# Ledger of designs, part 86: miniprotein binders against a2bj90

Target 1, 235 residues: a2bj90
Amino acid sequence: MSRSARRKTSALNTVLRVVEVFASIQGEGPFTGTYSVFVRLAGCNLRCPFCDTRYAWSLEAGKPLGVEELVEEIARYEPSLVVITGGEPLLQRHPLNSLVEGLESLGLRVQLETNGILPAPARDEQLWRVYHVVSPKDVPVRVPGAKLHPSWVDYARATGRAWFKFLVANEQHVREVAEYVAKLGIPRSRVYIMPLTPEKLDMKELLELHSRIASLAVKWRLNFSPRLHLLVQLP
Key: E = the ipSAE of ESMFold2; O = the ipSAE of OpenDDE; V2 = 0.75 times the mean of E and O plus 0.25 times the DockQ between their complexes.

## First folded at step 8 (miniprotein)

Design mk2 (at its last look DockQ between E and O 0.85; V2 from the best seeds 0.00; counts 0 for: pae E 2.4 > 1.5)
Fold by ESMFold2, look of step 8:
Structure mk2 (fold): chain B 235 residues (1-235), chain A 107 residues (1-107)
Amino acid sequence: as target 1 above (235 residues)
Amino acid sequence: NPDELIKKAEELIRKAIELVRRAMELFEKGDTEEAVELMYEALELFMEAIELAEETGHPELADLLWEIIEAMLRLIYDFRLGDFEEAEELMKEIEKTVEEIKKIIES
């Protein structure tokens, strides 16, 4: 390859556009409560009206960071879990695989958060071996342009390393999720429902909403995901 | 009284399957929204029956009732897509499971 083409390919494999890196508690999904380092990647292929992290939508919001430098920064926190989130992290898929390789070489456990529009990992990707929490945005919340790629269900069945998390506000939403996962054959053990929290709730209101959605999870035999970081006021 | 709770569960199941059958008729006539509403009414009755089956120590009954609910959720999906052929197949599965439930209750 020409010298300029090789340099461009190397930059994609060694550099990520990163909005922020910080330590906190994983507040959602199957790893709730785990001491984690969050790596928020820039860029998103959706513009969800309920997004908490709109500042990560543009790739320009991220600053270039070398993968090897990023691995060293993450390792210094001594996390129990590395959570890769964003925007949509799979928009930076190839350098993301390099990051995962570096983190795994240090024995660090990795979880990816994705909206599931882009395909699940292939067997030869480093991402194949990490955990995934997939949050479809076409059911029940119906974000335009969102559609779960069917490979995620195949991936979950083949590996057992994916869970599906749905934002819900009421029982009608839970019914829609139940219909959706039943048709796709997603086992209930892999499904989480989580409160769709409007902005500006006080703690009492947040707890009441959590209680209502948790009760629906029990009724429908689905897993419940809190938004624990909001309840305990962590980033 | 466990015997009274099982009789109540039997009544709930009978009412629920009648609603499912009526929902199928509505779907076949093109009244899809009303059919879905009846299906959810039936689902609520099956869920009540599940609670009673669990309270009376009949987990095998509760498991069969949940199988019906899973089939009903697929059926509702087919109602929304207008997939009559799949809906008819699922309805046959539901009726077969109801007959199995009747055997358990009558034993």
Scores: ipSAE 0.475, ipTM 0.821, lowest interface PAE 2.4, mean pLDDT 90
Fold by OpenDDE base, look of step 8:
Structure mk2 (fold): chain B 235 residues (1-235), chain A 107 residues (1-107)
Amino acid sequence: as target 1 above (235 residues)
Amino acid sequence: NPDELIKKAEELIRKAIELVRRAMELFEKGDTEEAVELMYEALELFMEAIELAEETGHPELADLLWEIIEAMLRLIYDFRLGDFEEAEELMKEIEKTVEEIKKIIES
């Protein structure tokens, strides 16, 4: 292969399929309340029945954006955190590493949201250096084809830069999460339970659900994640 | 009264230990669903006993009770999966810790 063909293939590895870029408050997990730019990547390896971002499931739902252009767009917001989310961001792992390198070169902190099906970052990846919030889809609500890749537990222990966020609706779900994290040896300090919010809850119902799940988090000695953006009516 | 609180913790622990014993017997008989229910009832009693142990200045007892809870959660997971080999090892671990707790309560 000629030097020109290798340069063209390297240039193709610098394009992401992006659904949307917007500024908001991180509403979930360990960075709740942080002013963040959200980068929603296109494509997902799951079809969760409770997914609030179904429009991101197809790669074709995203526009192709160059990494350099995307870094410049993100930087204009002066974010305290860059949140890379989507369907499943790790489906675009190669250009995603280039994005992380660009963002880190500007001193920007990066947090990845992932379903944990694909392997955790290797030590030679730029993704190794960022924060990860893993949202398993095999417990308590079992999505077909969801299984947490074991390497995420190893990554969490090795780096301290991973947290696990579980969607729960009731105490039985919290029990199943407690069993699962005990069995897999996930440190409880890295576990968040978050309300599974059905479609069409009013604000009163949403607050009541948050209260119930927060009380269960205290009872079961787990961290609680709000859906803060829903409570404060932000994107 | 600290003496009343520790006595209440001891009562909770004794009840929880009896539930664990019954759950293990049920599991050996193949009554997994009922065994899991009793294990969670015992787990809640141990959680209440931990709070009382911490309030009365018995952190060593609280730590042992938490170790039991973690072992119980792993055991419950294995019960749900029908993994009997790992369950037997965890049962022995729980039994050993239960006997250690009994010695503390009787002292």
Scores: ipSAE 0.729, ipTM 0.884, lowest interface PAE 0.6, mean pLDDT 91
ESMFold2 (binder alone), look of step 8: mean pLDDT 81; pTM 0.790

Design mk3 (at its last look DockQ between E and O 0.87; V2 from the best seeds 0.00; counts 0 for: pae E 2.0 > 1.5)
Fold by OpenDDE base, look of step 8:
Structure mk3 (fold): chain B 235 residues (1-235), chain A 107 residues (1-107)
Amino acid sequence: as target 1 above (235 residues)
Amino acid sequence: NPDELIKKAEELIRKAIELVRRAMELFEKGDTEEAVELMYEALELFMEAIELAEETGHPELADLLWEIIMAMLRLIYDFRLGDFEEAEELMKEIEKTVEEIKKIIES
């Protein structure tokens, strides 16, 4: 067995706490419409009042799953993209790097969803090579304990593999996002605004909200992210 | 008519510049909320003027107006935080760009 084969086997013996694995369409951000396998990791460092995945907040809500077993499970779906999400995936950074190494070895593209509180990937991490959608929780709706780590702006500039997605409900929220990205020097081409959807919207109300926020995106020269999965009634 | 469109853009820019000046005066007095409101009113007028400048073949004016909008957004952020030191530097930058725009409009 070559030295290269032994290094691959030792990195794959890590365990992730996983809530769910499912196939769907990526409904949000720069990869909207992509056939994707979603890996929802357990545990979050926030308690957002608008969180639609509150069941993932505890690490104990996830089952322990080996990286090798998880890679095999994902590969069976033949995804165009692997989306790693959850509460906060970067709470499991070490086994997550091993997962990324496994997926990339199969030629699979990987996108991470993160709240941006934890530091961006370093150059020596496998996570450095993947795509990141950062969803700050300090603007426009300020979640207690949320602050974007500055290294994400640096990572975005250095790699071009990061986008920033902001939840907005009205024009005041869009203005606050515009101020924030101007001040932090986030490239506007990397900024997405997305409708903040209250619980219990019907389809008519959901479409009207999308139309209003999309018009504001054009007015303020920002990218628009739909909630496509909600519009097409997918997971 | 291109000549009518550029004249409308000039009128919008002049109104926006006046609002920016008033906003700066209000900020210096500590009337931050009213200053921010006037800054956003000016931003909307500059956005309309950019569209007209692009339609009339004045991309240099459109670019200069966009630079003002970006500086104003940073200034508004600093106003909200009460960061007066950074705000003063940005105000000087905006004032310089405003005087450059006036020269273009008067030419």
Scores: ipSAE 0.697, ipTM 0.874, lowest interface PAE 0.7, mean pLDDT 91
Fold by ESMFold2, look of step 8:
Parts: C-alpha cells; structure tokens; sequence
Structure mk3 (fold): chain B 235 residues (1-235), chain A 107 residues (1-107)
C-alpha cells in the first residue's frame, strides 16, 4: 500500500462529516432520560416534511473531523451514552464503523439512530455490537422512498439490539403501525410509538398529545416514547 | 365475580368471531373499507376480553387472545394491498385458537 493510497484510505476511514456535537438528555426511545453526547452526522437520504433537523440534510453541512479527535472530544463529556444521529448516519458507514471502534475501546455505550433504509450491520462490522433505534418513515407517515430494509428485523431478532420507533398523531396511525409490525413479525416489546409534534404546539397541547399517545400505547400493548427534550425544553 | 367475568369474556369472543367472519365475506366481495371497520370492531371486543382475562388471573387466555389480534392485523395489512394468499390459513389459525380458548373457559 503506497503512502498516497494509505492517506486517501485513512481520510476515508478516519474522517466524518459532522454537523454538531453536544451534550443533552436522550429524549426518545428505550434510553430516554440518559445523559448523552449527541454526534449529528451530515447527509440524509430522505427529505421528511416533519424533519426538525433539516440543517443536516446535506453532506456539505458537516465539517470534516478526524475520528480520533472526535473520540477524544466525546470522552471529555464523560457521557453515559453516545448517540449517533443525523441526517442518516449510515450514509457515512465506513468512517462510522471506525468511530464506533474508538468509542467501544473506551467502554462507551453507543446508540445509532437510523431511518432503516440502508441495511443493518453485518456481523463483522463494529456497528454490529451497538444499539440501534430504527425509525421507519414509510408507516404511518409515508415518506416517499422510505422502505425499511428487511435485514433490520433479522438483526433485531438475532441480536436483541434494535428497537423500532414510529411517529404517530392519532389512533389511525397506531393501527397502521400495529398492522405493519404484525406483518413484519416485530415483537411488541421492540416497538415504540412517539408523538408526531406539529411545529406550533404550546406546552399544554404538547402534554395533551403525549397523554393521548401514551394511552394508545397502553391500549395497543406497545412501548411509548416521549419527546422528553421538548417537554423539558432541552436541545 | 370471576365466574360472571369469564362468561362475559366468552360472549365478547363469540361476538368478535362473528364480526370477523362477516368481515371476511366483505373482503371477498371487495368491500375492503367496510370489512376493515368490522375487523377493528371485533378487535375492540377481543381487547375487552383480554382485560377481563387479566382481571380474573388468566394470563394464558389473554396471550391466546393477543395471538388472534396479531393474526387479524396481518389479514388487514394483506387485504389493504389486495393480497389474499394467507387468508385461509390465518382464519384457520384464528378458529383453532378460539377452540383452545373454549377449552380453557369450560375447564
């Protein structure tokens, strides 16, 4: 391997395009309430109309950061959880695996957030060992081009390290989710329903929506995910 | 009274199964939206029966009722897409599970 080829390979394998790194509380899914460092990667393969992180859609929105430098920055926060999000983090799969390796070498717990269009990790990837919250966007919200890759269900069954999170506004949406997960064979214990929040909700409306969706989660024997960061007004 | 609650659960299940059979007739006619409404009406009755089963300490009955609900949800999913390939098998699974439930209630 020539020095020039090694430098190009190292840049590809050790550099991520990163929009932001910040500490906060994981507000959604199975790790709700955990002190976390968020790493938002640039680039997305969807343009969801309800996206609240549109500034991360373009790969150009991210700054190039070396993986080793990023690991050191994350470690200084002493997080209980590292949340890798975006955009769609799997668009940067190769250097993402390098980041995961670095974080795991420090004993840091890692969770990936993904829309599930790209395949689940292979057994020999570093991503195989981390936790995944998969948010399919073809049900109930029907974002064009958003089909869940079938490998995610296989991965969840094989590893127990994936959960599926769905945005819902009402019981019709919950019915659609229930039909979908029943067909795909996703166990209810791996399914979260979460409020689809319009941009203009005040706190009273936000609490009422949470209450309604939580009641539906109980009725349908599904897990409920809050949007806790909105309730407590954290980023 | 646990005996009264179990009799109520049995009545809910019987009514729900009748609704499912009526829904299947509507699916065969192509009246999909009406059929789905009946399926969800039946599903609500099964959910009421699940609550009664849990209140009376019959978790195995509640589990069987959830199996029926999961099969119904698969039927609804397929039928919205015009797919009837699994319908006969899923209905046989539902009816078999109903017979298991009857044995539990009558014991």
Amino acid sequence: as target 1 above (235 residues)
Amino acid sequence: NPDELIKKAEELIRKAIELVRRAMELFEKGDTEEAVELMYEALELFMEAIELAEETGHPELADLLWEIIMAMLRLIYDFRLGDFEEAEELMKEIEKTVEEIKKIIES
Scores: ipSAE 0.512, ipTM 0.835, lowest interface PAE 2.0, mean pLDDT 89
ESMFold2 (binder alone), look of step 8: mean pLDDT 79; pTM 0.774

Design mk4 (at its last look DockQ between E and O 0.90; V2 from the best seeds 0.00; counts 0 for: pae E 2.9 > 1.5)
Fold by ESMFold2, look of step 8:
Structure mk4 (fold): chain B 235 residues (1-235), chain A 107 residues (1-107)
Amino acid sequence: as target 1 above (235 residues)
Amino acid sequence: NPDELIKKAEELIRKAIELVRRAMELFEKGDTEEAVELMYEAIELFLEAIDLAEETGHPELADLLWEIIMAMLRLIYDFREGDFEEAEELMKEIEKTVEEIKKIIES
């Protein structure tokens, strides 16, 4: 292996703009229930009206942390899963690949959360090997400027490491999701529908909404994602 | 009783196919909103038929029923986006799949 190829894999001293690092339970998607460390990266290319992490929108909201330092901090939690989220983590793609390299060297499983506007990982990226939960924002809620990059569907088919998660409130939303995934050729096994929860929903209403959306998932042969952390009152 | 479930599935499929035919006529006449609702009525019947086909051990029929549902969903998408030439191609695909389904339920 040439020395230039080794330089490509040794990106030390790279920094990420990080809003917060904390331990909790992954409450959504295919890894629901997993003891996780969440790494919230600063910066977002969208301004979703339903965003519950608006404090992460600005890149300047993040504290610069070195990748090596961050890997050590994450490892101290002994997580079963590292969830990289934000904002939009792919805005910091280069140092993010360095973080993934460090986490993988310790045998840690990594999941990325993305709105899918930026392209899926290339085969030569460390991100190629991690799991991805892609949350398109152009259906059913239709956030302005949001469009899923088509490479995510190809990536999901090639690797089996991507899932697509949609916020829905009712069957009309589920119909729109079904039309969308049928058109894009996204396999049903890779699709999750998840309750779109208003900010101040009481527990009874939250459970009723979960039941309603879960029933629709069964009807449409889609996967159901809870918002488990809301049900069990965790961050 | 498996034989009764198979007959029920065939009845649902025949009804759904008629709804699809009516929906496609409405699309051609420009009555798009009514056509979409008929398409979803047909999809409901196809979904019930899929459950019965799987329960009675007919996965090939279930696969064809899913194929037609997926084509119908793409058709609805194309009509809502104004892609009428693509929609016409999908209508022909749906007609072909309907004929394949008819062969299975008549055998």
Scores: ipSAE 0.422, ipTM 0.804, lowest interface PAE 2.9, mean pLDDT 89
Fold by OpenDDE base, look of step 8:
Structure mk4 (fold): chain B 235 residues (1-235), chain A 107 residues (1-107)
Amino acid sequence: as target 1 above (235 residues)
Amino acid sequence: NPDELIKKAEELIRKAIELVRRAMELFEKGDTEEAVELMYEAIELFLEAIDLAEETGHPELADLLWEIIMAMLRLIYDFREGDFEEAEELMKEIEKTVEEIKKIIES
């Protein structure tokens, strides 16, 4: 029995606070349309007024789940992508690195959703290897306490594995995003604008909003992210 | 007709340059709100001109128009946030790019 195989199983014994695990289609960003398992982690460092997942804000809203058990649960779905989301996944950075290591060992692709307040992954983290969709909350709608950590721009340039997704409601919001990405030096090819959807839109209103924001994306030469899951009535 | 499209692009660019000049004068006076509005009107004209420049096979003109838009957006951001450290340099960059664009459309 070769000594090399005893690399410490101890890292897989870490615990995550998990709200829910489900299979669906990725409805947003560069992986739109991908069959995905979503892992919604508990706890958030923000209180966005437009948040559709307010139930995930408290760490106590999540159940403790071991990394090994979670990897086995995810693998049963045979996903094309694992999406780690929640409140703010990077609040659980240490066990999250262990989760990524487990998933990558099975050959699974991983995408993280983050608000970009916490520092980008360092080169020695397992998180360095995965894809990141950063959703800043300081532009165009300024959420109190939101500020993009500068290291995300550096990470995007160094790796090409980060995209920035901005919630917009109108052309003024798109202008503010254009100013912001110009100032920070974020490559336009990595920028997505996505409809800010108020509560209680009907399907007609939702489609009209998508059409307006998509037209603005073309005008301002930005990528467009749908809310595809809302359009096709999936989780 | 490509010749008609390039003439239209030149007309849009000339109008945009006039708006940029007026906006720059307004920024110097502290009339920031009106200056930002004129800058965005100019950016929209430059965006239309980029489409025409690309369609007519003038990528070098399209690139210069993007450079000026990016400088304008950075300047607008700095004025919006009240950070004027780079504002003078950005104004000089915009002026230089305006003169480069004029040389192309007058040739």
Scores: ipSAE 0.810, ipTM 0.922, lowest interface PAE 0.5, mean pLDDT 93
ESMFold2 (binder alone), look of step 8: mean pLDDT 83; pTM 0.818

Design mk5 (at its last look DockQ between E and O 0.91; V2 from the best seeds 0.00; counts 0 for: pae E 1.9 > 1.5)
Fold by ESMFold2, look of step 8:
Structure mk5 (fold): chain B 235 residues (1-235), chain A 85 residues (1-85)
Amino acid sequence: as target 1 above (235 residues)
Amino acid sequence: NPDELIKKAEELIRKAEELVRRARELFEKGDTEEAVELMYEAIELFLEAIDLAEETGHPELADALWEIIMEMLRLIYDFRLHLES
């Protein structure tokens, strides 16, 4: 093949390392309950002890998929929302912007889930236009190496398209979240607290934890996020 | 009785302000953990006063009390940073 043809083929074959693609409901955050297609990207810059998707930590866990192929696969589900998650999706930022472009060209709504260590989207990125749920891991759960990049607060204020979701197990954790968001200037309307679920909770324990954290959300005037997919036993 | 609820809110605020004063004294003496606990006790009373302010149709009072809580939370955050070394 000519150098020009191979160059065009390379651009058309922009790839993402993808662990899985599946349909379910969005169980967390501001879009809870939405029929969604999840795209789990490989690779993570954290090793959270409570991670329930450890199988996505390594880039080698992902299969290379072309962006065009991925867009077609996603579109066949006719989703109300496309959730890009991982690992940490922003580790594959360049091809991720290509995926977003393809999805938006079909009118599909996109939400990204991120731990917020890497910077928020710039204005000239396709990612600027999508929704983001940012889950900082430095408070209250204190994962080593986690630190929220300050650009996410500016991005949320400038666009209204980002929310911050914190894992909490008790009121001491909620107090720490409240201190953190007060210092960073994150508006309460953008903050969710969500149950930190230990492995192997039965349904009674899971519901009890949800009730406790929801009550704390009301007390502290914060939004509550369930882990709805766990309550209704969906992936 | 709205007048009774407003008097209750004022009592809660007065009690919370006393706790804040005591907490600042404890902080100056180096009793930081006890000071932070008193500050959270005051925050509890301010949150209850906010409930009453909302119930009685006084959103400006509720907003003002929330601003006080936010200032207290920022102060607690700074205390923790200053003392981690």
Scores: ipSAE 0.522, ipTM 0.844, lowest interface PAE 1.9, mean pLDDT 90
Fold by OpenDDE base, look of step 8:
Structure mk5 (fold): chain B 235 residues (1-235), chain A 85 residues (1-85)
Amino acid sequence: as target 1 above (235 residues)
Amino acid sequence: NPDELIKKAEELIRKAEELVRRARELFEKGDTEEAVELMYEAIELFLEAIDLAEETGHPELADALWEIIMEMLRLIYDFRLHLES
């Protein structure tokens, strides 16, 4: 391979398609309440009917940003956590590994949000070292083409750096999650149920839904994830 | 009274075991939906028995009942896959 081809391949591995970068509080999962910079990557391999970030589905919805520039932008916020989200971040796995390397070199903690369809990180990837919140889309609401890749269960057991977050609307959904995690052997301590929020809930309805799902979490001995950002009216 | 709570837990367990037996019989007949419903009714009774076991200081009983629930959930999952096939 010519020096020019290596430079072009290195340049391709250093550019991300980014929809937005913003600072907020992590509202969901094991890091709820953490001051975070969110990096929303463009492109998704799903078309979930309940997706709140449909604008991120196309790769073309993102702007090309260099990894170095993005690391500098993130670092200016002095975050307690960097949350990499989007459509599906792992569609940009190669430049994402470079981003993680840059962020970790600054001592920044990184959490990835993924739908779990693509394989978990391999041991030689920078992504192996970060935290992952996997949001399966095959249970309880079945999105066409969604299937949890088995390697995420193995990754969770091997590293303790993965959690599984399920969107639920009722007790039937919680039952289906309980069956699923029992069958797949996902450790219950790594399972979060989170309210499936329709687009048009008022604050009262949102709180009632949170209360109902939290009670079901206790009943079924699962962790509860709020939608804290919605409750406190942050991005 | 702890002794009354233990007796109540034992009654719940017996009722749950009977529901599991009936669910298995229904499954063998091909009545899978009704079998799953009875298994969930049994799980509810086992969950109540776990709460009583925890309240009365019997964690070993709670753990044993939880393992039963986990096995039942695995069976229910397999039953659902059969219904969807």
Scores: ipSAE 0.770, ipTM 0.908, lowest interface PAE 0.5, mean pLDDT 93
ESMFold2 (binder alone), look of step 8: mean pLDDT 83; pTM 0.805

Design mk6 (at its last look DockQ between E and O 0.94; V2 from the best seeds 0.00; counts 0 for: pae E 2.0 > 1.5)
Fold by OpenDDE base, look of step 8:
Structure mk6 (fold): chain B 235 residues (1-235), chain A 85 residues (1-85)
Amino acid sequence: as target 1 above (235 residues)
Amino acid sequence: NPDELIKKAEELIRKAEELVRRARELFEKGDTEEAVELMYEALELFMEAIELAEETGHPELADALWEIIMEMLRLIYDFRRHLES
């Protein structure tokens, strides 16, 4: 391959389709309460009926942004964490590795959010070094086409940089999560259950749901993830 | 009384073991939903026994019962997967 072809392929691997970039508090998972810049990538391989970011499902919903420009934009916020989310960020794996490299070169911590359908990072990827919150969509609520790729369990064991976040509405859902993590050998310390919130909950109902699911987390010896951003009315 | 709490834990364990036995019998008959329900009833009894073991200063018993719960959860998973296959 000519030097020109390598430069063109490198240039194509430096553009992301981005829906939005914003600063907020990480409301969910092991980094709850962290001042974060969120990078919402466009495109998703699922169509979850409970998705709150349906506008990110199409790659066309995102604008093309260069990795370098995006790193500079993120750095201006002086974040304690960079959260890469979207539809499914790993659909843009190649430019995403370049983004991670850029962010890590500035000493920024990165957390990826993924549905876990695509393979976990390989050791030679920049993504290997970052934190991952995997949100399986096959348990307890089954989304068509969702299946956790087994490499995420291996990655979690090998690195300690992965957590699994499950959406639950009731104790039956918590039971199904408990079964699933027991069967797959996912360490319980890496498991979070989070309230599945319908679109129309008021603040009182939201708090009651959080309380109920938190109590179930204690009963079943699982970690609890709030939806803190909803509770404090942040993005 | 610690002795009374231990006796209660032993009773819970015996009841749970009986439910597990019945659940296996139901599963062999193809009554998988009922088998899963009985397994969860047994699991809850083991959880109560763990609390009593912890309160009475028997952490080894609590740990052993938790390992049983983990095995039960794996079995329940397999039972459910059989229904969904």
Scores: ipSAE 0.752, ipTM 0.907, lowest interface PAE 0.6, mean pLDDT 93
Fold by ESMFold2, look of step 8:
Structure mk6 (fold): chain B 235 residues (1-235), chain A 85 residues (1-85)
Amino acid sequence: as target 1 above (235 residues)
Amino acid sequence: NPDELIKKAEELIRKAEELVRRARELFEKGDTEEAVELMYEALELFMEAIELAEETGHPELADALWEIIMEMLRLIYDFRRHLES
């Protein structure tokens, strides 16, 4: 078989199940405020009661897209950051590594959002070189089966490219996060606490909750993450 | 008066250490919830002492007290796991 035919066949056999691709502002974590393209992958290994993207839980919710075509679509937006999210993106790990390779070959900066149940990237993976925001779901809001894989702490220390983000509503939650990160040895500089907001939007209450959680972040010497997209009403 | 603030910080530290001692005794006795409550009372006193240490230009003391707080948080985590077991 010719080299050209092998290349075309390989590209077509590497597909991702994608729920949506859209431009917006990264509203959370260390890259808050960055003009971003979001790629929401289908499939999740959790069924969190507070999930606001339930439509991405099933792998069948995604459309099959070839990696090369997806890279071209993303590039048309000219993003400052590509945010790969979902569901749980690491369920599609093999084609995800191919997507990351394509995006980085164009000089595009990539951030992955993950619940941290599956292991952190190995050194020989393209994912090793991108940024990760890990949101453990076993503290303070405890989701059954949601145990953080220990490799994420090692990865964060080795690379400096991972942060840990926790949803909190009050100081009791912050105390539980502080206990957890102290036990696991997660440096405070890598920890974000973020408001756990009700589904119903009340802007005054949302702002007051942001203020209270930000004050707790200062008290506990943790980083604060807003939910900026909710405050400015972007997707 | 920095000297008075330093003496205040030392008093807070001694009080916090006594609360930790009592909390450990309560844990050994099986009074785990009360032990955790006393640990958090001690934590608040250590946090006050940290503020005083920073106000008086003693960041080394403040850093040492934060390390104590981190150790206490690990211990509280273990206390809670015992209660839930």
Scores: ipSAE 0.467, ipTM 0.824, lowest interface PAE 2.0, mean pLDDT 89
ESMFold2 (binder alone), look of step 8: mean pLDDT 82; pTM 0.784

